# VH-VL binders against q0atu2, part 247

Target 1, 119 residues: q0atu2
Amino acid sequence: MLDKKARIRTSREYRNVFEKGKRLSGRFLIIYYVENALDNNRFGFITNKKIGMAVIRNRIKRQLRAIVREYQGQVKNKHDIVLVARAGIGKSSFEGMEKDYIAIMKKAGLFARNANKID

## First folded at step 13 (VH-VL)

Design tf10 (framework fv_dusigitumab)
Fold by OpenDDE, second read of step 14:
Structure tf10 (fold): chain C 119 residues (1-119), chain A 121 residues (1-121), chain B 111 residues (1-111)
Amino acid sequence: as target 1 above (119 residues)
Amino acid sequence: QVQLVQSGAEVKKPGASVKVSCKASGYTFTGYDINWVRQATGQGLEWMGWMNPYSGETGYAQKFQGRVTMTRNTSISTAYMELSSLRSEDTAVYYCARDYDYYETSYFDYWGQGTTVTVSS
Amino acid sequence: QSVLTQPPSVSAAPGQKVTISCSGSSSNIGDTYVSWYQQLPGTAPKLLIYDNNKRPSGIPDRFSGSKSGTSATLGITGLQTGDEADYYCGTWDSYPSAEYVFGGGTKLTVL
């Protein structure tokens, strides 16, 4: 599980990321990311109604949290990052999601240089 | 500047198919879903479905399942909507619209100019 | 017939305030954010309000949105002749499948 301090929790925090952050899109994910003034990264997860029923949205959210947790230590520090699931993600495998996450994070340059699980 | 430019008006007979195009510019085409919405004369807006230009994944309204096909050509940033087995009731203006995901929902922030499709014998 | 219910028409004189209601259910407006679209005669719809109450760039602050429960409201103050148009609310409904739903539309006439 992600530590509470590693989570974006408030609407204000989300809005800040959406309004001030950079946007990059992948196959299944859209990420918004912005530097923060903290000593840690914070992650947010968005699974909107377009994805489908709550059961599906919750499943996707759990999977994305698992992915983020797995690679958390390899992400450059001092960033707020919001993951927005695209509607087609419901048909993707976990591995597909993970691959997309890695790809988009690389494109964003958010992985540390010493990252060892992203190749 | 974000723009969606649609193909010209179509006249079709019942039972035929129509394919409307929507060319996107001013943004990363694969980064935003495309929605299709139609509007019969004097009627309201009716959502038809969404298409992810990156993956080609689609989601159609139940009403159009089996009759609508949404595709894209990424090399020319163009989305397509094909509607088959046309009926007179399919006479409408068809719009493409860019989908912007925001929080727990999405909205259509840019629209094409519309394509009039007339189905008549 | 539409999933979201709007009054078919509203009217007011220039300078006045009008409100347009949009009624839904717990599966749509009750669970997510509402958008509003303006459609001037003979033109494509235009995004007017998103996230219940946010205005895109270029939309004057005369336009406002709110949401409470399963209903949303569009407010227009300082009504101008150029505001004469059809207005649609819209949102996503996740049951039984994810579909975007519009209101039936409201024709605003400026007297």
Scores: ipSAE 0.704, ipTM 0.920, lowest interface PAE 1.0, mean pLDDT 94
Fold by ESMFold2-Fast, scan of step 13:
Structure tf10 (fold): chain C 119 residues (1-119), chain A 121 residues (1-121), chain B 111 residues (1-111)
Amino acid sequence: as target 1 above (119 residues)
Amino acid sequence: QVQLVQSGAEVKKPGASVKVSCKASGYTFTGYDINWVRQATGQGLEWMGWMNPYSGETGYAQKFQGRVTMTRNTSISTAYMELSSLRSEDTAVYYCARDYDYYETSYFDYWGQGTTVTVSS
Amino acid sequence: QSVLTQPPSVSAAPGQKVTISCSGSSSNIGDTYVSWYQQLPGTAPKLLIYDNNKRPSGIPDRFSGSKSGTSATLGITGLQTGDEADYYCGTWDSYPSAEYVFGGGTKLTVL
């Protein structure tokens, strides 16, 4: 589970990211993202009713949190990032969602440059 | 400028199929889901389904399951909706619309001009 | 029948205020956010309100939205003849399957 400090929790904060942020789409998810004035990243997760019944939405949300947590250390600091599940994500595998997340974060320029480069 | 341009009017006989196109411009086609909505003469709006142009995945209203197919051609930024086994009650204007996700919902922010399909014998 | 219930028609004089109701259930309006669409005669629908009460760029502030429980309301103040149109509420419903549902539509006539 992500630490409370790393989660977007209020509707006002979510709407701020949607209104001021950039949008970038992947195959199964969309991100909205904006720089924040904090010393850390915050993540939000949206699985609206078009995704399906509550059991499917809850599974997707849990899987997306696990993916974000796994790659948390690679994300450029001081960003609010909202992940929105796209229609059809329920038919994806965990690996499919993970690959999509990595691709979209790289395309957005949100993955930190490799600090442990090998000379 | 975002624009969705649909194919022209069609006249079909009962039992035939119709395939309506919706060409997108002014945005990244694969970045937004496309929905199809129809409206019979003098009647209300009726949702038919969604198509994700990036993944190719679809979801259809239960009423149209087995008769509708939604596809796309990403090289020409065009979405398609094919409705088979046409009946007179399928006479309607068919719209494509772009799905925009905002907070905990989504809505249709841009619509095509509509395609009139008339089914008569 | 439509999943969301709207009055079939409403009318008022120029400059007056009208409200259009949209009644749903706990699985749709009670559990998510409502959008409103305006359809002028012979045209495609146009997004008028989203997220219960927000206006897209270009929509004047005399159009407003609200939601309470399982019902939503569209308000139009300073009514103009150019407002004659059909108005539809819409939202996602996940039961028994995930579908976008519209109200039956309300025809607004400006006297």
Scores: ipSAE 0.851, ipTM 0.928, lowest interface PAE 0.7, mean pLDDT 92

Design tf100 (framework fv_dusigitumab)
Fold by OpenDDE, second read of step 14:
Structure tf100 (fold): chain C 119 residues (1-119), chain A 121 residues (1-121), chain B 111 residues (1-111)
Amino acid sequence: as target 1 above (119 residues)
Amino acid sequence: QVQLVQSGAEVKKPGASVKVSCKASGYTFTGYDINWVRQATGQGLEWMGWMNPYSGETGYAEKFQGRVTMTRNTSISTAYMELSSLRSEDTAVYYCARDYDYYETSYFDYWGQGTTVTVSS
Amino acid sequence: QSVLTQPPSVSAAPGQKVTISCSGSSSNIGDTYVSWYQQLPGTAPKLLIYDNNKRPSGIPDRFSGSKSGTSATLGITGLQTGDEADYYCGTWDSSPSAEYVFGGGTKLTVL
């Protein structure tokens, strides 16, 4: 489970990332990322209604949190990062989601130079 | 500059199929979903479905399930909407629109110019 | 017939203020954010408002949006003749496949 301090929590914080951050899209995920003034990263997760029923949205959110948790120690610090699930992600496997996350984060240059869990 | 340019007007007979194209430019085509919306003459907007140009995944309105097919050709940044078993009630202007995912929702920030499809005997 | 309900028409004189309502339910407007679209005669729809009350670049501050409960409202101040158009609210409604829903549209006439 992600630490409380590692979470984007307020609507204001989310909107700041959306409006000020950079956007990159992958197969299943879109990431918005911006530097913050903190000593740690904060992550946000968005599963909008386009994804489908609440049960599906919640499942996807849990899976994304698990993925982020697994790789959080390898992400460059001082970033607010919001993951937005794209429509259709519900049909993806966990491994597919993970692969997409890694790919998009690499493209964004958000992994630390010494990251060792990045395939 | 983001642009969506659609194919020209179509005239079809009942029972036939129509395939409308939507060519995108000015942005990364695979990065945004494409929605299709139609509008009968003098009527309101009606959402038909979405297509993820990256994965090819689609979601259709229940009303059009089994009759609509949304596809894409990524090499030319073009989305397609095919509607089969056409009826007179399918006469409308058909729009493609870019879907921008924002916060807990999405909205259609850019629209094609529309394609008039006329179904008549 | 539309999932979201709008008045069929509104009218006002230039310089006046008009409001257009959009009524939905807990499964759509009540759960997410509303967008508004302007459609000038003979043209494609244009995004006017997103996220209940945000304006895209190029949209003047005469246009405003708000949401409360299961209803949304579009406000237009300093009405101009060029504002004569159809206005649609829209949002997502959750279902097994999720669907985007529009209001029935409101025709704004500038007197």
Scores: ipSAE 0.674, ipTM 0.915, lowest interface PAE 1.0, mean pLDDT 94
Fold by ESMFold2-Fast, scan of step 13:
Structure tf100 (fold): chain C 119 residues (1-119), chain A 121 residues (1-121), chain B 111 residues (1-111)
Amino acid sequence: as target 1 above (119 residues)
Amino acid sequence: QVQLVQSGAEVKKPGASVKVSCKASGYTFTGYDINWVRQATGQGLEWMGWMNPYSGETGYAEKFQGRVTMTRNTSISTAYMELSSLRSEDTAVYYCARDYDYYETSYFDYWGQGTTVTVSS
Amino acid sequence: QSVLTQPPSVSAAPGQKVTISCSGSSSNIGDTYVSWYQQLPGTAPKLLIYDNNKRPSGIPDRFSGSKSGTSATLGITGLQTGDEADYYCGTWDSSPSAEYVFGGGTKLTVL
């Protein structure tokens, strides 16, 4: 589970990232991201109604949080990052979502090597 | 400048199929989903489905499930909507529209000019 | 029939104000955000309002939106003859499957 300090919580904070941030799209995900004035990263997760019924949206959101948690140490500090589930994500595997997340974060220049990374 | 340019008008007989194209320019084609919306003469807007040009995944309105197929060719930034088993009630203007995600929803920020499809015997 | 309910027509004189309502349910407007589209005669629809009350670049502040409960409202002030058009509300509905739903449309006549 992500720490409370690492989560974007309010609608105002989300809208700030959408309005001021950069947009980059992957196969199953879109990210909106902007540098923040904090000493840590914050993540937001959006699964809007076009994704499907609540049970599907809740599963996708849970899986995305797990992926973000696993790779949080590789993300460059001082960013607010919103992950938006793209239409069709419900048909993807967990591994497919994970691969897409890694690819999009690298393309955005947001991934750095974890200091404790084992080769 | 974002533009969606659709193919020209079509006249079809009942039972035929029609395939409408929508060519995108001015943005990264694979970065935004495409929706298809139709409008019969003097009637309202009716959503048909979405297509993700990156993944190729689609979702169709229940009314059109089994008759509609949405595809794309990423090399020419073109989306397609094919409707089969045409009836006179399918006479309409067909629009493609770009899907834009903002906060907890999405909407159609740019639309094609429309393609008139007339189905008559 | 349309899932979202709009009045079929509305009219007013140049310079006046009109409001157009859009009524839905808990599975659509009550649980997500509404957009509005303007369709001038013989043209494709154009995005007018998103996120209940926000305007895209190029849309004048004469156009406004609001939402309360399961209903949304489009407001137009300082009416001009060029505002004669059909207006549609739209949003996502996840019940029983995900679909984008439009209102039936409202024809605005400037008399």
Scores: ipSAE 0.856, ipTM 0.929, lowest interface PAE 0.7, mean pLDDT 92

Design tf11 (framework fv_dusigitumab)
Fold by OpenDDE, second read of step 14:
Structure tf11 (fold): chain C 119 residues (1-119), chain A 121 residues (1-121), chain B 111 residues (1-111)
Amino acid sequence: as target 1 above (119 residues)
Amino acid sequence: QVQLVQSGAEVKKPGASVKVSCKASGYTFTGYDINWVRQATGQGLEWMGWMNPYSGETGYAQKFQGRVTMTRNTSISTAYMELSSLRSEDTAVYYCARDYDYYETSYFDYWGQGTTVTVSS
Amino acid sequence: QSVLTQPPSVSAAPGQKVTISCSGSSSNIGDTYVSWYQQLPGTAPKLLIYDNNKRPSGIPDRFSGSKSGTSATLGITGLQTGDEADYYCGTWDSSPDAEYVFGGGTKLTVL
C-alpha cells in the first residue's frame, strides 16, 4: 500500500498533472508526469470507463498500485505521476503491465541513476 | 498539426463489405486510440468502436459485433474499419476520431473528414 | 432512441443566450464526464467542450458546459450566425463492454 503522502488524491491535483504535465504512452499505459514542489513523489491511477466494468477497473488499479509500489524507491523525486490504463489492458498479464511500466518510465527518464530493478 | 485523412467515397451492394482507411499524422499514431463513428443522412452520431493502434486491441459496440473489424498498419500510421454484410441501413458517413484519455474519461479531439458509404442494389 | 436525450432543436436571435440540455443516467453522465461536439453543416464534428466544462484551444468563452447529477448543459452566449449547427453531447456508458454514447443531437438555428 502506497503511503498517503505518495498518492494524488484530489481532482484538482489530477487535473493539474493532466494540464501541465508531459504525456507518454505505452502499450497498456499512458503516463502524465510533472514536477511538484514537494520532497516526495505522488502517484495517481486512472481507469476510465472505457476500460470496462467496475470490477475490471478496480482490478487494474490494484495491479498498477502494486507495480508502482515495487519500483517507487527507484523513481526520481519531486514528481507527480498519473498512470492511465489504456483500453485493452484487461487482457494483459501482470508481467506485461510491469514491463510496459518500466519501459515507459525509462523513456520518460523518471528512474534514478542508481536504479537496479528496471531491467 | 494533428490530421486524420480518410479514404474516398464507397458504393457497395447489399451483402458486400467495405473497408475505410484513416491515415493519421502530426502525432505518435500508436499513442492514441482510434474511434469510429458513423452518421446516417439527417441522423445523429453513432459510435461503432475503438482500436488501440499499439496493441491492436479493439472494443466494438454490441450492435456491430460480428460485422465490424478494426485494424491498423503502424508502419503507415493508418487505421482501418471494415464492415461486412452491408445493408441499406449502413448507408452513412463514417468518421475516424482520435481518442484522448483525460482524467476519468476520454473524448474525441480530432476527427477525419468522413467517408460516405452508400449501400444500394 | 439515443441513450442520451437532447432537445431536437433550439433557436434564438443573434446576441442572445441558448442552452442545450443532455439527460442521461447514473451509468453514463452520472458517473463520468461529458463532452460536447459541434457539427457545422456538411462538416465533421468538432470537439467543443470536454470534462464537463473545459474548452479546447480555439473555442471562445461564449461556449460553456456544466453537469449536475445525470444531466449536462451546453451554454452559448452572444449567439452568432456562425453558431448555427448541430450539437451533440457524449460520454462513456459502463457495461460489460463499455460503449461511448451520444445524444440525439440538437439543431441550433440562429434566427
Scores: ipSAE 0.722, ipTM 0.923, lowest interface PAE 0.9, mean pLDDT 94
Fold by ESMFold2-Fast, scan of step 13:
Structure tf11 (fold): chain C 119 residues (1-119), chain A 121 residues (1-121), chain B 111 residues (1-111)
Amino acid sequence: as target 1 above (119 residues)
Amino acid sequence: QVQLVQSGAEVKKPGASVKVSCKASGYTFTGYDINWVRQATGQGLEWMGWMNPYSGETGYAQKFQGRVTMTRNTSISTAYMELSSLRSEDTAVYYCARDYDYYETSYFDYWGQGTTVTVSS
Amino acid sequence: QSVLTQPPSVSAAPGQKVTISCSGSSSNIGDTYVSWYQQLPGTAPKLLIYDNNKRPSGIPDRFSGSKSGTSATLGITGLQTGDEADYYCGTWDSSPDAEYVFGGGTKLTVL
């Protein structure tokens, strides 16, 4: 469960991350990310029409939210981060998406600790 | 500078296959999906499919399902589109284009120069 | 047959203005954002507008876009002879399978 203050809500806020942020790609995910002036992180999730039908897009969005929630304690504070599903993500396993998320967040320098362990 | 450079013109007989290449430079090749679009002489643009160069996953337009194969070689930042069982109506200019994700959609921000494929007997 | 409908041609004199319409349905334009592509004679298409109304770097402000319901419009003011081209709208359609769909194209002639 992500708290409402941890979610990017408005189209203006999303576009700000796309326009000012850095872009980093994984196998199934792209992140756009920028530092914010808040005391917390905010996450956005995009599963656009190219991913497939609504049932598939809704499943992927739910799975990505679950992954982000599980690893939120590892993320360096004060960032707006948008996760964009890439074409082909519907053919990935949950574990495949989770592995991709961990790899991309580490490469971006956004994970402070080992994301595979609780500490 | 982002560039997509395609292979040269091809002339094929009906029933043959053609493989068009698209070499990317100026960006991280695996970071952006590649789309293929064709255009018959005097006609409009027709989408053929997408290929994710990181995962190797593909999606094809129903019209080309079973005849098209999209692949890549990441070591040389090159995407390929192979079309088999060629017919005269496959005579067209074939383009590769880079897919850019922005907010709730994506679009084609850079295009290759095009490869003319002529199918004749 | 194109999924998105555009007029086949439009024309006007230098310095005039034109609009090019692009009509779709709830499964494409009605549900997502439209892009426009310019194709000069003998060249590859070039991105002209994205996200309904945004211009890439290098595209002059006399080009504009808008969207209402299931239709999008490209506006061009201060027409120049160098604007003679084919213009295509494009967007994703998820019904039944996800495909990128283009309009049939509009030939702009500057008389």
Scores: ipSAE 0.854, ipTM 0.930, lowest interface PAE 0.7, mean pLDDT 92

Design tf12 (framework fv_dusigitumab)
Fold by ESMFold2-Fast, scan of step 13:
Structure tf12 (fold): chain C 119 residues (1-119), chain A 121 residues (1-121), chain B 111 residues (1-111)
Amino acid sequence: as target 1 above (119 residues)
Amino acid sequence: QVQLVQSGAEVKKPGASVKVSCKASGYTFTGYDINWVRQATGQGLEWMGWMNPYSGETGYAQKFQGRVTMTRNTSISTAYMELSSLRSEDTAVYYCARDYDYYETSYFDYWGQGTTVTVSS
Amino acid sequence: QSVLTQPPSVSAAPGQKVTISCSGSSSNIGDTYVSWYQQLPGTAPKLLIYDNNKRPSGIPDRFSGSKSGTSATLGITGLQTGDEADYYCGTWDSSPNAEYVFGGGTKLTVL
């Protein structure tokens, strides 16, 4: 689980990232991201109703949190990043979501080219 | 300049199929899901389904079970909606619309001009 | 049958104010955010309101939205003849299957 300090918590903070951030899309994920005025990264996770029933949305959100946690050390500091699940993500494997996350973070310039779980 | 341009009007006989196109420009086509919505004459808006142009995944309204297929050709930034086994009640204007995710929902921020499909003998 | 309920019509004179209601349930409006679409005669729908109460660029502040419980409301002040249109609320519903649902539409006549 991500530390509380590393989570975007309020609707105001989420909306700030959507309104002022950059948007980049992957196969199953979209990220919205903006540099923050804090000394750490914060992550948000959105699985809206188009993804499916609550049980599916909750599973996807949990899996995305696990992926972000495993690669947290590779992310450039001082960013608020919101992950939005795209339609169809419920049919993806965990490994497919993980691969998409790494690809989109690298494309955004938020990950090193050789980012992995141990760095 | 975001724009969705749809194919022209179609007249079909009952039992035929129709394939409507929606050509996107002014944005990264694979970056936004496409929804299809229809409107029968004098009636309200009816959602048909979504298509993710990056993954090719789709989700359809239960009402269109086995009759609708949504596809895309990423090389020409074009989405397609094919409706088979046409009935007179399928006479409608068909719209494509871009899906925009904002906070905990999504909505249709840009719409195609619509394609009139008339099913008659 | 529409999943979201709107009055079929509303009318008022130029310069007046109208409100259009949209009633849903806990599986849609009660549990997510509402958008509103304006459809002028013979045209495609246009996004008017998103996130319950936000306006896209180019939409005048005469248009406003709100939500309470399982219902949403569109407000239009300073009515103009060019506002004569059909208005639809819309949102996602995931109860049986994930589907976008629209209200039945409200025809606004500016008399």
Scores: ipSAE 0.857, ipTM 0.929, lowest interface PAE 0.7, mean pLDDT 92
Fold by OpenDDE, second read of step 14:
Structure tf12 (fold): chain C 119 residues (1-119), chain A 121 residues (1-121), chain B 111 residues (1-111)
Amino acid sequence: as target 1 above (119 residues)
Amino acid sequence: QVQLVQSGAEVKKPGASVKVSCKASGYTFTGYDINWVRQATGQGLEWMGWMNPYSGETGYAQKFQGRVTMTRNTSISTAYMELSSLRSEDTAVYYCARDYDYYETSYFDYWGQGTTVTVSS
Amino acid sequence: QSVLTQPPSVSAAPGQKVTISCSGSSSNIGDTYVSWYQQLPGTAPKLLIYDNNKRPSGIPDRFSGSKSGTSATLGITGLQTGDEADYYCGTWDSSPNAEYVFGGGTKLTVL
């Protein structure tokens, strides 16, 4: 479970990331990321209705939170990062999701220099 | 500049198939889903489905399940929509539209110019 | 017949204000955000409003959107002749499968 301080919580915070952040897309994920004025990172998770029923959306969200939690210590600080699940992600494996996350985060240059779990 | 350019008008007989193309430019093709929407003459917009150009995954409206196939060629940034077993009621203008995921939803921010498909005996 | 319900037509004189309603249910408008599209005669639809009330670049502030409960509203102030068009609301419905749904469209006539 991500610490409360590590979570984007309000609609305003989400929209700020969407409006001001950079966008990168992967196979299963889209990330929006922007620098924040904090000393920590905040993560948001979006599974919009295009993904499907609530049960599916919630499952995907849980999986994404697990992935982010695993690698959060290796992400550069002072970023708000929103993960948006792409349509079709429901058919992907957890490992596939994780691989996509790592790839897109690397492309964004969001991993710290000393990151050791991104291969 | 984002652009979606569709193929030309089609005339088909009932029972035939039609394949409309949508060439994207001005952005990363694989980064945005493509939707297809049609509009019969004098009628409203009708959503047909979405296609993820990266994965090839699709989601079709129930009405078109079994009759529509959405594909893509990433090397030329082109999406395709094929509709089979055509009927007179399939006569319409068909649009491709880029899907922009935003917050808890998505919207169609760019549209092709449309392709007229006429089904007649 | 459309999942979202719009008035078939509205009309007003130049300079006036018009509103176009869009009624849905808890499975669509009630659960997510609404977009509006403008379709000028003989042209493809154009995004007019997203996220209930946001305007894309190039859309004048004469156009506004709002949502309450299971209904959405498009507002147009300072009506111009060039605003004569069809307007569609749209959103996603997740049940039983995710489908995008449009309103039936509203024809706006500038008198």
Scores: ipSAE 0.750, ipTM 0.927, lowest interface PAE 0.8, mean pLDDT 94

Design tf13 (framework fv_dusigitumab)
Fold by ESMFold2-Fast, scan of step 13:
Structure tf13 (fold): chain C 119 residues (1-119), chain A 121 residues (1-121), chain B 111 residues (1-111)
Amino acid sequence: as target 1 above (119 residues)
Amino acid sequence: QVQLVQSGAEVKKPGASVKVSCKASGYTFTGYDINWVRQATGQGLEWMGWMNPYSGETGYAQKFQGRVTMTRNTSISTAYMELSSLRSEDTAVYYCARDYDYYETSYFDYWGQGTTVTVSS
Amino acid sequence: QSVLTQPPSVSAAPGQKVTISCSGSSSNIGDTYVSWYQQLPGTAPKLLIYDNNKRPSGIPDRFSGSKSGTSATLGITGLQTGDEADYYCGTWDSSPGAEYVFGGGTKLTVL
């Protein structure tokens, strides 16, 4: 579960990330991200209408939140990060979304050094 | 500078197929979805579908389902739209446009110049 | 037949103000954000407004947008002859399989 402090909640806060942040695209996901002045990370999730009907958008949002929760300990602190689902994500597997998330976060330099892997 | 450059005008007979190209430059081609929109002479804009150049996934407007195919070649940053079983009603200018995601929606921030397709009566 | 309804034409004199309406439903404008596109004669459409009321770089502040309920409005002040164009609203509609829908277009004449 993501703590309330770890969630981007207002439209103003979302727009701030889109306007000031960097954009990086993956196969199924886009992230917009910016450093914040807080002591923690905050995540936002967007599944706009091009993804499909509400049932599909809600499923994708749940799956993305689960992925972010699983890997939250690996994310470099003090960032606001918005995940945007790309057209076609509804046809992807959970594993496909997870791999895409990891790849994007590594490319963005947002994953901390892996303490379990040396050399 | 972002540019989408489309192939030249086509004249086709009814029942033929046409394949329009859209070459992207000035940005990471795989990072933005491509949409196709057409416009008959003196008529409004009509959305045909989207293509994700990274995944190859597509979504088509119900009206064109079964007749349209959208593809890409990432090595040359080019999107394609092929429309089959052409009718006189398919005579139109066909546009490709780049999809930009902003907050809870997306919109078409850059458009190709258009490709005129004429289907003889 | 367009999903979003616009008046077919609007006209005013140079220096005047016009508004162009765009009416939809709860499955489109009522539940998401509207964009506006300008199409000058013989050219491709150009993005004019996004996120209901935001302007891309290079679009003068004479152009504005707003949304209320299931309708959106494009406002143009200080009309110039170079504003003669067709104007289209557009948005995503989630009802029949997620399609992008346009208004029927409004021809602006500056007399």
Scores: ipSAE 0.843, ipTM 0.927, lowest interface PAE 0.7, mean pLDDT 92

